# Designs tried in a protein design chat: VH-VL binders against Regulator of G protein signaling loco (loco). Part 1

Scores and structures below are computed, not measured.

Target 1, 177 residues: Regulator of G protein signaling loco (loco), of Drosophila melanogaster (Fruit fly) (q9vcx1r247to423)
Amino acid sequence: AALECRVIVGYLGTIEMPKQISHSSKLQTVRSCIRKLRQEKRQPTIVLMCITPDSLSLQSSSGGVLATYSSARLNFVSSSSESENRFFGLVTSAVHNTQIEEEYEPSAGSAAAAGHISISHSCHVFVIDTKLIEHAQHLQRAHEFRLQCTRDPISNLCLEFPNNSEYVVNLVRSMYT
Positions, changes and structure headers below are counted from each chain's first letter, unless a header gives other numbers; Kabat numbers aren't used for antibody chains.
ipSAE, averaged over its two directions, is called F for ESMFold2-Fast, E for ESMFold2 and O for OpenDDE. V2 adds 0.75 times the mean of E and O to 0.25 times the DockQ between the complexes of E and O.
[cut] stands for letters that were removed.
The coordinates of atoms that the task and the answers printed are left out; those that the model quotes come from them. Centres of patches stay.

## First folded at step 1 (VH-VL)

Design a1 (framework fv_tezepelumab; at its last look DockQ between E and O 0.42; V2 from the best seeds 0.00; counts 0 for: pae E 12.7 > 2)
Fold by OpenDDE, look of step 1:
Structure a1 (fold): chain C 177 residues (1-177), chain A 124 residues (1-124), chain B 108 residues (1-108)
Amino acid sequence: as target 1 above (177 residues)
Amino acid sequence: QMQLVESGGGVVQPGRSLRLSCAASGFTFSSYGMHWVRQAPGKGLEWVAVIWYDGSNKHYADSVKGRFTITRDNSKNTLNLQMNSLRAEDTAVYYCARDSEYIFTNPEYYMDVWGQGTMVTVSS
Amino acid sequence: SYVLTQPPSVSVAPGQTARITCGGNNIGSKSVHWYQQKPGQAPVLVVYDDSDRPSWIPERFSGSNSGNTATLTISRGEAGDEADYYCQVWDSSSDHVVFGGGTKLTVL
């Protein structure tokens, strides 16, 4: 099994998720995030997503790392509900130490203000470029990111340029499930 | 099955008030923004008002602003429209509709569930 | 106020493709949604986010949006498609939902 998977995707943006989202609502929330960003008609930023067993990173064409998430921070991933499943959302968690500035007057013996650990969630929305499916069509992009295409023996598609988000979603899901 | 049922329609005189209600079932009502949309006889759809999922924000069409008030009771799965100072031009079928947005603050999208509507007639 | 313009009526022969337009200033920068309304019934969402379709809506229904015009396309028109069709957007400048004037589709 390849220790690393690489895929070219378009990054649309990140939305902060509401604080209280049940597990059962995650899918719907992600879909809403996708819709929200789509409504804004944002131009996607092309990035290389690198997936390893322990981390997911986003890289620019210049080779710069834009973001890195440990597998432990990956919470949920899902494709859009559209027919082509071009879009997908990745939910990541962050731990925040909210020092409740309890204006409590320092009476002498009060125990260490147990910093309330709060967990926030962010939904990162990506899009698959369905126009770059053929090897000849994505060669320039591959070159820009210094990628060598890997052909899937079953689909004959280049793994770095998937035709829908399902492939990517499955890869990411394998990291935390 | 997701369902919206409007009630409270009727015949009223100009200047009077009327309160419409919409009962929601089959979905988590408190997670969705809600709309009122009306349709005068033989005319097109006219948006009336929207309320956020938690009631934190509201917007109104200019034609009803200052006269109509949209409210919701999430504990009862109910949407309401208080209509004051009614005019003849307010005569319409009034629909409640669910916004497609889930638990986000801006119901800026489409309406995916509609009630059957309730008729309001303002006449002398 | 933002305005959406639809033709009042469109006619199509059975089996032919109907196209209903919705005009608006830079509407291509907005998300357009479409509703079908049959006589005596509530509106039904048929297309959302320019081109997406609810799963229970036939594939014959499709949407596009570019420039100043959004279009609802109904392929292989059937008698059952006779209805009023409304386009709709959200206007962020006014925080209003805006409907088009509606188009009556007749299948001849």
Scores: ipSAE 0.102, ipTM 0.717, lowest interface PAE 3.4, mean pLDDT 89
Fold by ESMFold2, look of step 1:
Structure a1 (fold): chain C 177 residues (1-177), chain A 124 residues (1-124), chain B 108 residues (1-108)
Amino acid sequence: as target 1 above (177 residues)
Amino acid sequence: QMQLVESGGGVVQPGRSLRLSCAASGFTFSSYGMHWVRQAPGKGLEWVAVIWYDGSNKHYADSVKGRFTITRDNSKNTLNLQMNSLRAEDTAVYYCARDSEYIFTNPEYYMDVWGQGTMVTVSS
Amino acid sequence: SYVLTQPPSVSVAPGQTARITCGGNNIGSKSVHWYQQKPGQAPVLVVYDDSDRPSWIPERFSGSNSGNTATLTISRGEAGDEADYYCQVWDSSSDHVVFGGGTKLTVL
């Protein structure tokens, strides 16, 4: 059967990032984005994150697709810290092909219009709703998203309702790296 | 390693002035907001002032407005506090503190690196 | 002017959990930060943004913030945790940083 992982997470928001991100600064950048959105004290939007080899999608409880990111756009994923296990950030990339036309005055020499490519990055921040760990609260959300709970035989916790961000981060990493 | 070192403290009479300096090293000073925080002997922490990374915005505690001026020189990695019209209640250890890691325009308004402090005593 | 209220002192037995409160009107709408200060030393940031820790701070330190109360929690209290603890917010209505009055933690 096709590989698909599904988890319920809270979406906090998205921050546009600098155009160039080095690997050595990605972790600190994601942590800063998480901090910024936490400071805004936003109410999370509960979404179903569907993770497949081809893409990662976010769906509403009504079944509508809110966002889809192809695997090629998934740049980086990380949590906020070792001790803060409720938040994680997902970095996506987009490629822009812009035809730059700059014309002031034609000269006797050659002048040429050139196109160039730019890359933009966005950091999407998510939170794990630990209140959904209690079984009765799971049933309401599972019904809303039409999920049947998959039980971890060791912890007896529902895999679709993770209790920490590290689980989701590892799920995403294992699917795409 | 990140370091902040304050200097310029001393004993002065009321009504006089002092200039405190804070030398920063081990990080990109021009990317961070900076604070002064003071602590009177045996008392708690009292915030004094903040300055944005580029010096474009400043805020002061009501107790020092109009008397104290926070400034920075990003070319010398130095934060300063000009303290005029000093009063006995200004007696305190003055700490230099870095606002948290900068990545966006607004300061974070918490202090992740602190200096050792410099003592200011205002006494007749 | 926004006011943060802390108990003057908290005592805890070694190995037990200490909880230090920071009260403020609607403090749950603000980001709360916590500092530890040992005698003769500068303050050290131990918790920021309600519940985050600097990498050099042990996981025994944690925080929460909702309603009118923020709490610093220190699990498995040790003698080395004896210090004054201050909560702090930025109040955007006054453009002021505000500290609580401080709490002296003793480990008996």
Scores: ipSAE 0.000, ipTM 0.506, lowest interface PAE 12.7, mean pLDDT 83
ESMFold2 (binder alone), look of step 1: mean pLDDT 94; pTM 0.959

Design a2 (framework fv_iratumumab; at its last look DockQ between E and O 0.02; V2 from the best seeds 0.00; counts 0 for: pae E 19.4 > 2, placed apart)
Fold by ESMFold2, look of step 1:
Structure a2 (fold): chain C 177 residues (1-177), chain A 126 residues (1-126), chain B 107 residues (1-107)
Amino acid sequence: as target 1 above (177 residues)
Amino acid sequence: QVQLQQWGAGLLKPSETLSLTCAVYGGSFSGYYWSWIRQPPGKGLEWIGDIYHSGSTNYNPSLKSRVTISVDTSKNQFSLKLNSVTAADTAVYYCARGGDTYEIFSNPAYTSFDYWGQGSLVTVSS
Amino acid sequence: DIQMTQSPTSLSASVGDRVTITCRASQGISSWLTWYQQKPEKAPKSLIYAASSLQSGVPSRFSGSGSGTDFTLTISSLQPEDFATYYCQQYNSYPLTFGQGTRLEIK
């Protein structure tokens, strides 16, 4: 009966993806985006990721909504490379009405490929702070975001402070598939 | 096997500028906070300040008017300048690695120092 | 500034003894405290972070406890290499501050 999942993650940044992405190449593209942002060594922005059946949102500690992606915009989610499980990427799509003539996009019967419409994809990269797994170490963050910790009855760890990226990836997949 | 190596002038006259450099080997330079800490002879430790690889700094308020910490990411180095030194600035100065931003998000106050330079004795005469 | 006060300032003990060193913060710091060991003419070495988490490679005879304002470092059975000066450090807020130190000497 849990219709809302909340996790504290670090937002690293967003990369525009190639316009032509097959499902078979999405994983490699996400991993490339993760690698690029890791190489930039950006300081993560701490956010609350709220995952509901209708949308995925990112909120600041003040409660301000930084971004909202309806479930229809959520294209793909995947974790980092096999050697590191702290990073994940979330791919969103957006439809654009182009005022300048674009090249014809071939597609038999696809609604997104007709006329003066283009679709863009963005990869949003996030990181998990595994040091926050212990309750004493995440108390300040929970207070900042006005969170009540939800104990996992199996691990006795706080669900809002996940221990790896695959946990969050599975939450998103289970909510939107 | 992260190693910090530091160097700089060890003997100064009053009113001169203390200048030290720390180089980082065997690990990632980016993604960490880098600190300077000092220890007067026979006394305890005092945190001077830190810097993130982006150039963002935090300074001890007691020293802020005289201190500058800077970074050169192309060389994996960071440096300390302390202006207008007096005998009270005589100490062993250490560089140290602080917290990883992928473990401690934007709050550097969650920083303990796991790797330290060997120390540089700076003596201010007269 | 958060003032960190260690007790005792110095302490004599024998190999095999159990030793307890305390650290008190002038205001609450949750569990954001690290213990360091420093030997003469050497840089400090991190022993315990987050009040109770043992640093990698540190012997299990070292332990830490406490939260809020009162913290302890315990060495359950002293070894010859443990004679040193010990410092606590808070990292709850800037400026980062250290206790004045506890010198542990051989009896």
Scores: ipSAE 0.000, ipTM 0.480, lowest interface PAE 14.0, mean pLDDT 81
Fold by OpenDDE, look of step 1:
Structure a2 (fold): chain C 177 residues (1-177), chain A 126 residues (1-126), chain B 107 residues (1-107)
Amino acid sequence: as target 1 above (177 residues)
Amino acid sequence: QVQLQQWGAGLLKPSETLSLTCAVYGGSFSGYYWSWIRQPPGKGLEWIGDIYHSGSTNYNPSLKSRVTISVDTSKNQFSLKLNSVTAADTAVYYCARGGDTYEIFSNPAYTSFDYWGQGSLVTVSS
Amino acid sequence: DIQMTQSPTSLSASVGDRVTITCRASQGISSWLTWYQQKPEKAPKSLIYAASSLQSGVPSRFSGSGSGTDFTLTISSLQPEDFATYYCQQYNSYPLTFGQGTRLEIK
């Protein structure tokens, strides 16, 4: 059975990053994105994040798929909050083929239109609700998403309702890195 | 760690206006509801009202006509004004941090209080 | 307004005792209840939120239970530092309201 992890998270939004982000700046970028979206006072959308070795998907309570990212598109994930660890950012990449139609004059040989491949990045920001840790507290939400909670025998926490973003970050890292 | 520090006048005459300010340190001011709560000597707690960093306010109906809560996000401060005070308004007043908009499974407008100011005794005497 | 009624108003207990305080809401408040501890001349301290979730740093001897209208705070083994006044507070609806308090005194 393919390893699948499910977590309920709040989606705040996505910030597009057209420029390539250096590895050294990824953490800072995620933190900046989180800060920006928090400042904008966006209301989180509750989503189910499904994490498999092949893809990460976001689903609504109605069961609709809101987004799917192949594992190849998952570039970086990190928590940004030093206190409470509620927020995390997921950076995804996209490849864009810009066919530069160079109007080559007829006389020069069929130089293959060297399509410039550009890579863009997006930072998706999520939040964890750290307040409803007990199964009884989030049972209704679980039901809305047609989830059956899996209790961790060690922590006695439901895996689908993590108490911090670090758990999700580690989960994503362990799956794709 | 989040710290709330409050200040204001502690002695008032009847009909005067109570004015208190609370400053927030060591944490995010934005995204939270900030409340004022009072406690008359030897009595229980009464919620006065709250304010979101955007300026949205909620007041206890019992005090609504006399209460104004304001916010200064540039200073990470919020204030309480209570008009036309009487002896009944004698109490220790607390500022407190409540819930936030990122409590996705609960109503963020409805708050519990995890951080409190040190309290300010306000005495109304003729 | 939602009225919160605590019981008892006061109680005496000894160190090591099991203590239970109850809070009743005049209407359903789901699990949106917080328990506070207040010591003299100090601000209240949050102990339990969402009816049963222990606040960070609070000893495990404290526990909360209940939903809807009836809630309980339990101290499994009373310690000397636990003698204080306890308040319940609902945050299901505005206006936010507190119980009248329960004074826990040393026997």
Scores: ipSAE 0.322, ipTM 0.779, lowest interface PAE 1.8, mean pLDDT 91
ESMFold2 (binder alone), look of step 1: mean pLDDT 90; pTM 0.930
ESMFold2, look of step 5: ipSAE 0.000; ipTM 0.447
ESMFold2 (binder alone), look of step 5: mean pLDDT 90; pTM 0.925
OpenDDE, look of step 5: ipSAE 0.009; ipTM 0.566

Design b1 (framework fv_umesolerbart; at its last look DockQ between E and O 0.03; V2 from the best seeds 0.00; counts 0 for: pae E 18.1 > 2, placed apart)
Fold by OpenDDE, look of step 1:
Structure b1 (fold): chain C 177 residues (1-177), chain A 123 residues (1-123), chain B 107 residues (1-107)
Amino acid sequence: as target 1 above (177 residues)
Amino acid sequence: EVQLVESGGDLVQPGGSLRLSCAASGFTFSSYSMNWVRQAPGKGLEWVSFISSSGSTIYYADSVKGRFTISRDNAKKSLYLQMTSLRAEDTAVYYCARDLYWGSDYTYYFDYWGQGTLVTVSS
Amino acid sequence: EIVMTQSPATLSVSPGERATLSCRASQSVSSNLAWYQQKPGQAPRRLIYGASTRATGIPARFSGSGSGTEFTLTISSLQSEDFAIYYCQQYNNWPLTFGGGTKVEIK
């Protein structure tokens, strides 16, 4: 059976990055994005995050796929700096082929239309719902997402309902790094 | 190049209404939170209103709450400020200002400003 | 709201001299403070954010310091183009608020 991790998280939003982020600034960038969205006091959308070796996907309670990111697009993941570690950000990349239609006058020689490849990045911010940590608390939510809880014998917590963002971050890192 | 161009400023009577526009270009407008900031003649800067990138979160200064409405059209790359029940104290140059996006602390300070548009409320 | 108080209202400085501008918050704003420069007939220009970080393209002679309730903008050696009004702004709490500004003029 293919390795799959499933977690219920709250989706706060996505910030598209206008430029590439240096490796040294990734952590700070994610934390800044988290801070920004928290300040906006957005209501989280509850989603199921499915983590496989090939892709990370977000699903709604209706079973609809909201987003799918191939493993190759997963660039960076990190938790917030807050003490409770409720928030985390996922950075994804996308490749865009911009064909510059240069109107070459026919008289000028073979102008090779040089396609310019650009890479964009997005930061997706999520939050752990601490009200859903106990099994009794998330039974309804589990049912809505058609999930059967997996109990961790050590922590006595359900794997699908993490108690902090570090757990999810570690799952993502362990899967793709 | 990032550009913000305000328009709609005019002379209006007290109690009147006016709609300001800000046309954005040179960046992904839908990714940025936007603000209106005003400056009365010879006075300092006053924050007026905030709208998140998606428009889902909005804040107003108490001085304009209930009278002004901020909105945006991301498809048109435009920011708006509908002003009603205008008062003499609303006389000011109105700037649209973009929030810092990221790179360090992504916070609510303004990295780009328009040239401003003058609103005059007078009898 | 957080009240931002700038002092002095007017600062007369000779070219080449050091200018020190103060900004005080009525309550702590951590490091969530920005500084702007505004010249007559122009929109404000960002100088400093995060209390001490220079914006892109801002000369090294500009520096910001402070945290909590006390902040300072320093121009180490005033240039002719630096004569303007300077505003501080907190973004720690809603509503966002500006100081009253300090006019830096030639002595």
Scores: ipSAE 0.000, ipTM 0.567, lowest interface PAE 11.3, mean pLDDT 88
Fold by ESMFold2, look of step 1:
Structure b1 (fold): chain C 177 residues (1-177), chain A 123 residues (1-123), chain B 107 residues (1-107)
Amino acid sequence: as target 1 above (177 residues)
Amino acid sequence: EVQLVESGGDLVQPGGSLRLSCAASGFTFSSYSMNWVRQAPGKGLEWVSFISSSGSTIYYADSVKGRFTISRDNAKKSLYLQMTSLRAEDTAVYYCARDLYWGSDYTYYFDYWGQGTLVTVSS
Amino acid sequence: EIVMTQSPATLSVSPGERATLSCRASQSVSSNLAWYQQKPGQAPRRLIYGASTRATGIPARFSGSGSGTEFTLTISSLQSEDFAIYYCQQYNNWPLTFGGGTKVEIK
C-alpha cells in the first residue's frame, strides 16, 4: 500500500524569504520566521498535514486543500530550537528558469538548467497544540477531520496527534531527504 | 440534520429470524462507525454489535455472536442486523447508534441514536 | 468484560436540589466514560464524554468527574426536564458496557 502519514497541526502563516539565502543561515532564518509569527499572536488554523512520497499537503476540516507542495520543492525543515518543541518551519522553494544574468545557487536536486537558474523561498510556520493530546480535545479534532487513530506500539500515542514538533520534523525529513 | 431511522422489528417465534434496517441521512454515512444497542422492556442498555466505516472491522457481544450478523451498504446509507436463532432474551427495542471508529484499541461513545424498533420473541 | 455498576438504582430528589449519581467500573477505564440521559419513550441522549466533557448543547448544571474506576454525574440544580434515567458507559475495552442505570425521580 502507498506510504502516507497524517498529522494534525496548527498553521500560523507563510513568510516569503529573500531571493538569496546564505548557506550557513537557513536554520537562523527559519527561527526568525517562527519568532515573527509567534510575536504576532496569530490564531492557528488547524489543518491536516498529509505527507506522501510525492507531496506534502494541507487540508481543512471541510476537506478543501489549502496548499500542496511537491516533494521536489521541500527544501528545509526545522524546529524553533532544541529546547522549544512546539513550533516548526517548513521551507519550500521554486526553481525558476530566467534569462537574468544574476547568479543563484540552485536547491539540492535541481534538474539541469537551460539559461539562468534562480530560486525563491517561502517559510511556512506551524505549531503543535499540546491541548490536542488531552483525550477530550483529541476526540473533538478526530471527529472534525474524520480520522482514525494509528497507535504507536511503543508510546501508545496517536501518531496523528503528535506531542512535539520534532516528531513531525523527523517525519518530513525521513520522507523526503 | 442527522437522522437514523430503524425498521424491521416484529413479533417472532423462538428460533426465528429477522432483519433490521437503519436508514441514515444528514451526514456522510461512509465516514462513521455504526453500532446496534438494545434495551429490553423496562431494563437497561446493552451494546450488541459494531461495524467500522468501511465494514472491514466487526465486533459482537458474546450473547449474540454466531447468531447475529451486522452489515452495511455505504452506497445506500444503510446499516443492517440479520438476526437468527432468536431467543426470548433477545426481546428488546433495537437502536442504531453512530460513533467514530479509531482502530481495534479505540471505540467511542454514541453521539446520535435512532428512535428504535421493537423486536418481540415469544411463543 | 468490564462490569459497570451504578448506584443508587433510584434517586428521589426535589426540583432545584442537587443530584449525585455514581458509576463504578470493575477495572480502570481511565477517562473513557460517557453519560447518557434517557426520558420515557425516547432514545438515549449523550450528556458527557471523556468522563467530564459536556457534549454540545448540554447545560452547565450537568457535570462529570472521576477517573479510573470511580465516576460521578452531578446535576447541580434539578429542572423539571431532568427527571429521567441516566446511564454510564465505558469505551476503554471491548465489549462496550453500560451501567444498569439510575432513575432520577420527583421526591
Scores: ipSAE 0.000, ipTM 0.455, lowest interface PAE 18.1, mean pLDDT 80
ESMFold2 (binder alone), look of step 1: mean pLDDT 92; pTM 0.940

Design c1 (framework fv_ifinatamab; at its last look DockQ between E and O 0.02; V2 from the best seeds 0.00; counts 0 for: pae E 13.6 > 2, placed apart)
Fold by OpenDDE, look of step 1:
Structure c1 (fold): chain C 177 residues (1-177), chain A 121 residues (1-121), chain B 106 residues (1-106)
Amino acid sequence: as target 1 above (177 residues)
Amino acid sequence: QVQLVQSGAEVKKPGSSVKVSCKASGGTFSSYAMHWVRQAPGQGLEWMGYIIPIFGTAKYNEKFKGRVTITADESTSTAYMELSSLRSEDTAVYYCARGTYSYDESYFDYWGQGTLVTVSS
Amino acid sequence: EIVLTQSPATLSLSPGERATLSCRASSSVSYMHWYQQKPGQAPRPLIYDASNRATGIPARFSGSGSGTDFTLTISSLEPEDFAVYYCQQRSNWPLTFGQGTKVEIK
């Protein structure tokens, strides 16, 4: 059984990236996205993030799958620059086949519509709820998501309710690095 | 390669307003701050302000006392600088310049070609 | 605001000579940048954060300094190096530039 990691996180929103960003700019872009959404004072939507070596999925408390990303679609992940690292951004890629409908003038032979492949990027911003670190504090939330907490023997914290984004970021990085 | 292309030269009367555009290409527009710097003829460089397109947040040099407005359109990767209540002293070449890395790091790695604004009666 | 004073105002040198440009800040700054501007052109980045060469800048250009005193050095002037050089601080708002040093042919 593929090792599945589950974490409860708050989803703040997604920012569509207008253009391909160089690798050197990804960190700054993610931090900017995080900052933007924080400034907007959006209320987080609580979701269950399920991480396997091959995919990342987001689930609601009702058990519905909100989104699924294959490891191939994961492009970049990073925490915020704040000291507590409560926020993190996940950049995903999507491939779009744009069929250029060339208006067929009748006389020119069947030139195969060269489909241009375009790649778009989205930054998804999440937040760790630091108020739910203690087992007693997140027991209700765990129940809502039908989770059984797994205690980390080193930190003595429940893996499903991390105290910062570092754990999640590292897990996601392992998927595409 | 990143390019910043500015709008053409302007001739304005005192008291009027001017709006200069700066279109970015070849890079990410929203992940950098766009600054405006002007240079009077034969003089040095003066920082006017910047905008962070992704936030829509601008910061200004207080020296302009609210006469300057900087905006950005992410869909067109274009930044704008509007200067109102023009004076003869506002005659200068106006540059847009992209800031690098963090918004707190105001290093200008790319510059527009400049826009000459002449204010004359 | 932080006032940057560059010296000398004009530096007359011959190709192959060493050029030393000074930028003094009215108060301590953590970061200083340098730009080169040729007549009729926009400034171009030369040095960032006191000592880092911008992309494409030849090794003959170097920057140093800390606190209030910063220096741009051109080890051996090339004909294309004759221009105006500006220092710029990013430590405090508003951002400010020096008045410039003109490096001209003797």
Scores: ipSAE 0.000, ipTM 0.561, lowest interface PAE 11.4, mean pLDDT 88
Fold by ESMFold2, look of step 1:
Structure c1 (fold): chain C 177 residues (1-177), chain A 121 residues (1-121), chain B 106 residues (1-106)
Amino acid sequence: as target 1 above (177 residues)
Amino acid sequence: QVQLVQSGAEVKKPGSSVKVSCKASGGTFSSYAMHWVRQAPGQGLEWMGYIIPIFGTAKYNEKFKGRVTITADESTSTAYMELSSLRSEDTAVYYCARGTYSYDESYFDYWGQGTLVTVSS
Amino acid sequence: EIVLTQSPATLSLSPGERATLSCRASSSVSYMHWYQQKPGQAPRPLIYDASNRATGIPARFSGSGSGTDFTLTISSLEPEDFAVYYCQQRSNWPLTFGQGTKVEIK
């Protein structure tokens, strides 16, 4: 009976990032990805983000799992900027074991060509739709996703329908260190 | 604006227990890690452990494992630290501090005012 | 456990002078933070992740370093800067603090 946090977010898209990402450039790279997808004026796909200690998953209103990322793949998360807190980016990493093969393959006593490991990064961009915090819109979406509201005792807002990205960003940061 | 308000000073005898509270206001409580840090008189800071209230997940400094229990009550936005089998060397100011576990902003951004616990025989 | 060693233990300076505080880790760390503590008060965040100023921290405070060697610099000391400064790592459990550097008025 694993603990699960659920948040409704709008998915805007995913950008493949450079293979070389330093810690000092991660924030600016994520903000660039957010800016690019925001400028495209896409219609967000409303998804349920399910956050557990083991993984983060994205689900459709029909209950289908669109993506799942184990905790080991969750690299970085940040909002767009101090002045714009509706958008956030989530960076996932994938480890690849690719092999470099020589132009010939010796037969007897031969060993497999030396392998090498590469890492790729993807930045997934999301938006918080503040219209979903209004009660009528909130109820329609809660029904679609079979959600019950969890009240934050401080803000008195529904945790599943936040009014900005701060809650989600801090939740992901707190859980996946 | 986030505020952390702790319970008042305590005077205890060796072998007893103390439970310090930390009430949060002005921000989200449930998803932020709440840490406990103590400072003996004239000494530096010592990390004791944390809890993430929404998960109920606690992690302890192994130095204190078995004597410290950290809990949270989401309905009152209050974290608790209980230290048992008190000894004179446990005399300290006990702080709660809010933090995140992100790669970017993982530090203690807000601190409670501190609670002096005095243990004397 | 990562041990953080701060130097000097005490730094006696006058207002207007530059203060340079060192924090050395027993092994490499990725996340180093700095706090200021005045007598009778809780610590105040100064610098997070080696070089980023916390909200409301004036520009005279700066941090640098990586790996095992980290530095906090106060470019021109003001009267309110005389305090104890702690470094803290969050890269490895348990979380540890340095023993502190006291910056006192000469």
Scores: ipSAE 0.006, ipTM 0.484, lowest interface PAE 13.6, mean pLDDT 80
ESMFold2 (binder alone), look of step 1: mean pLDDT 90; pTM 0.932

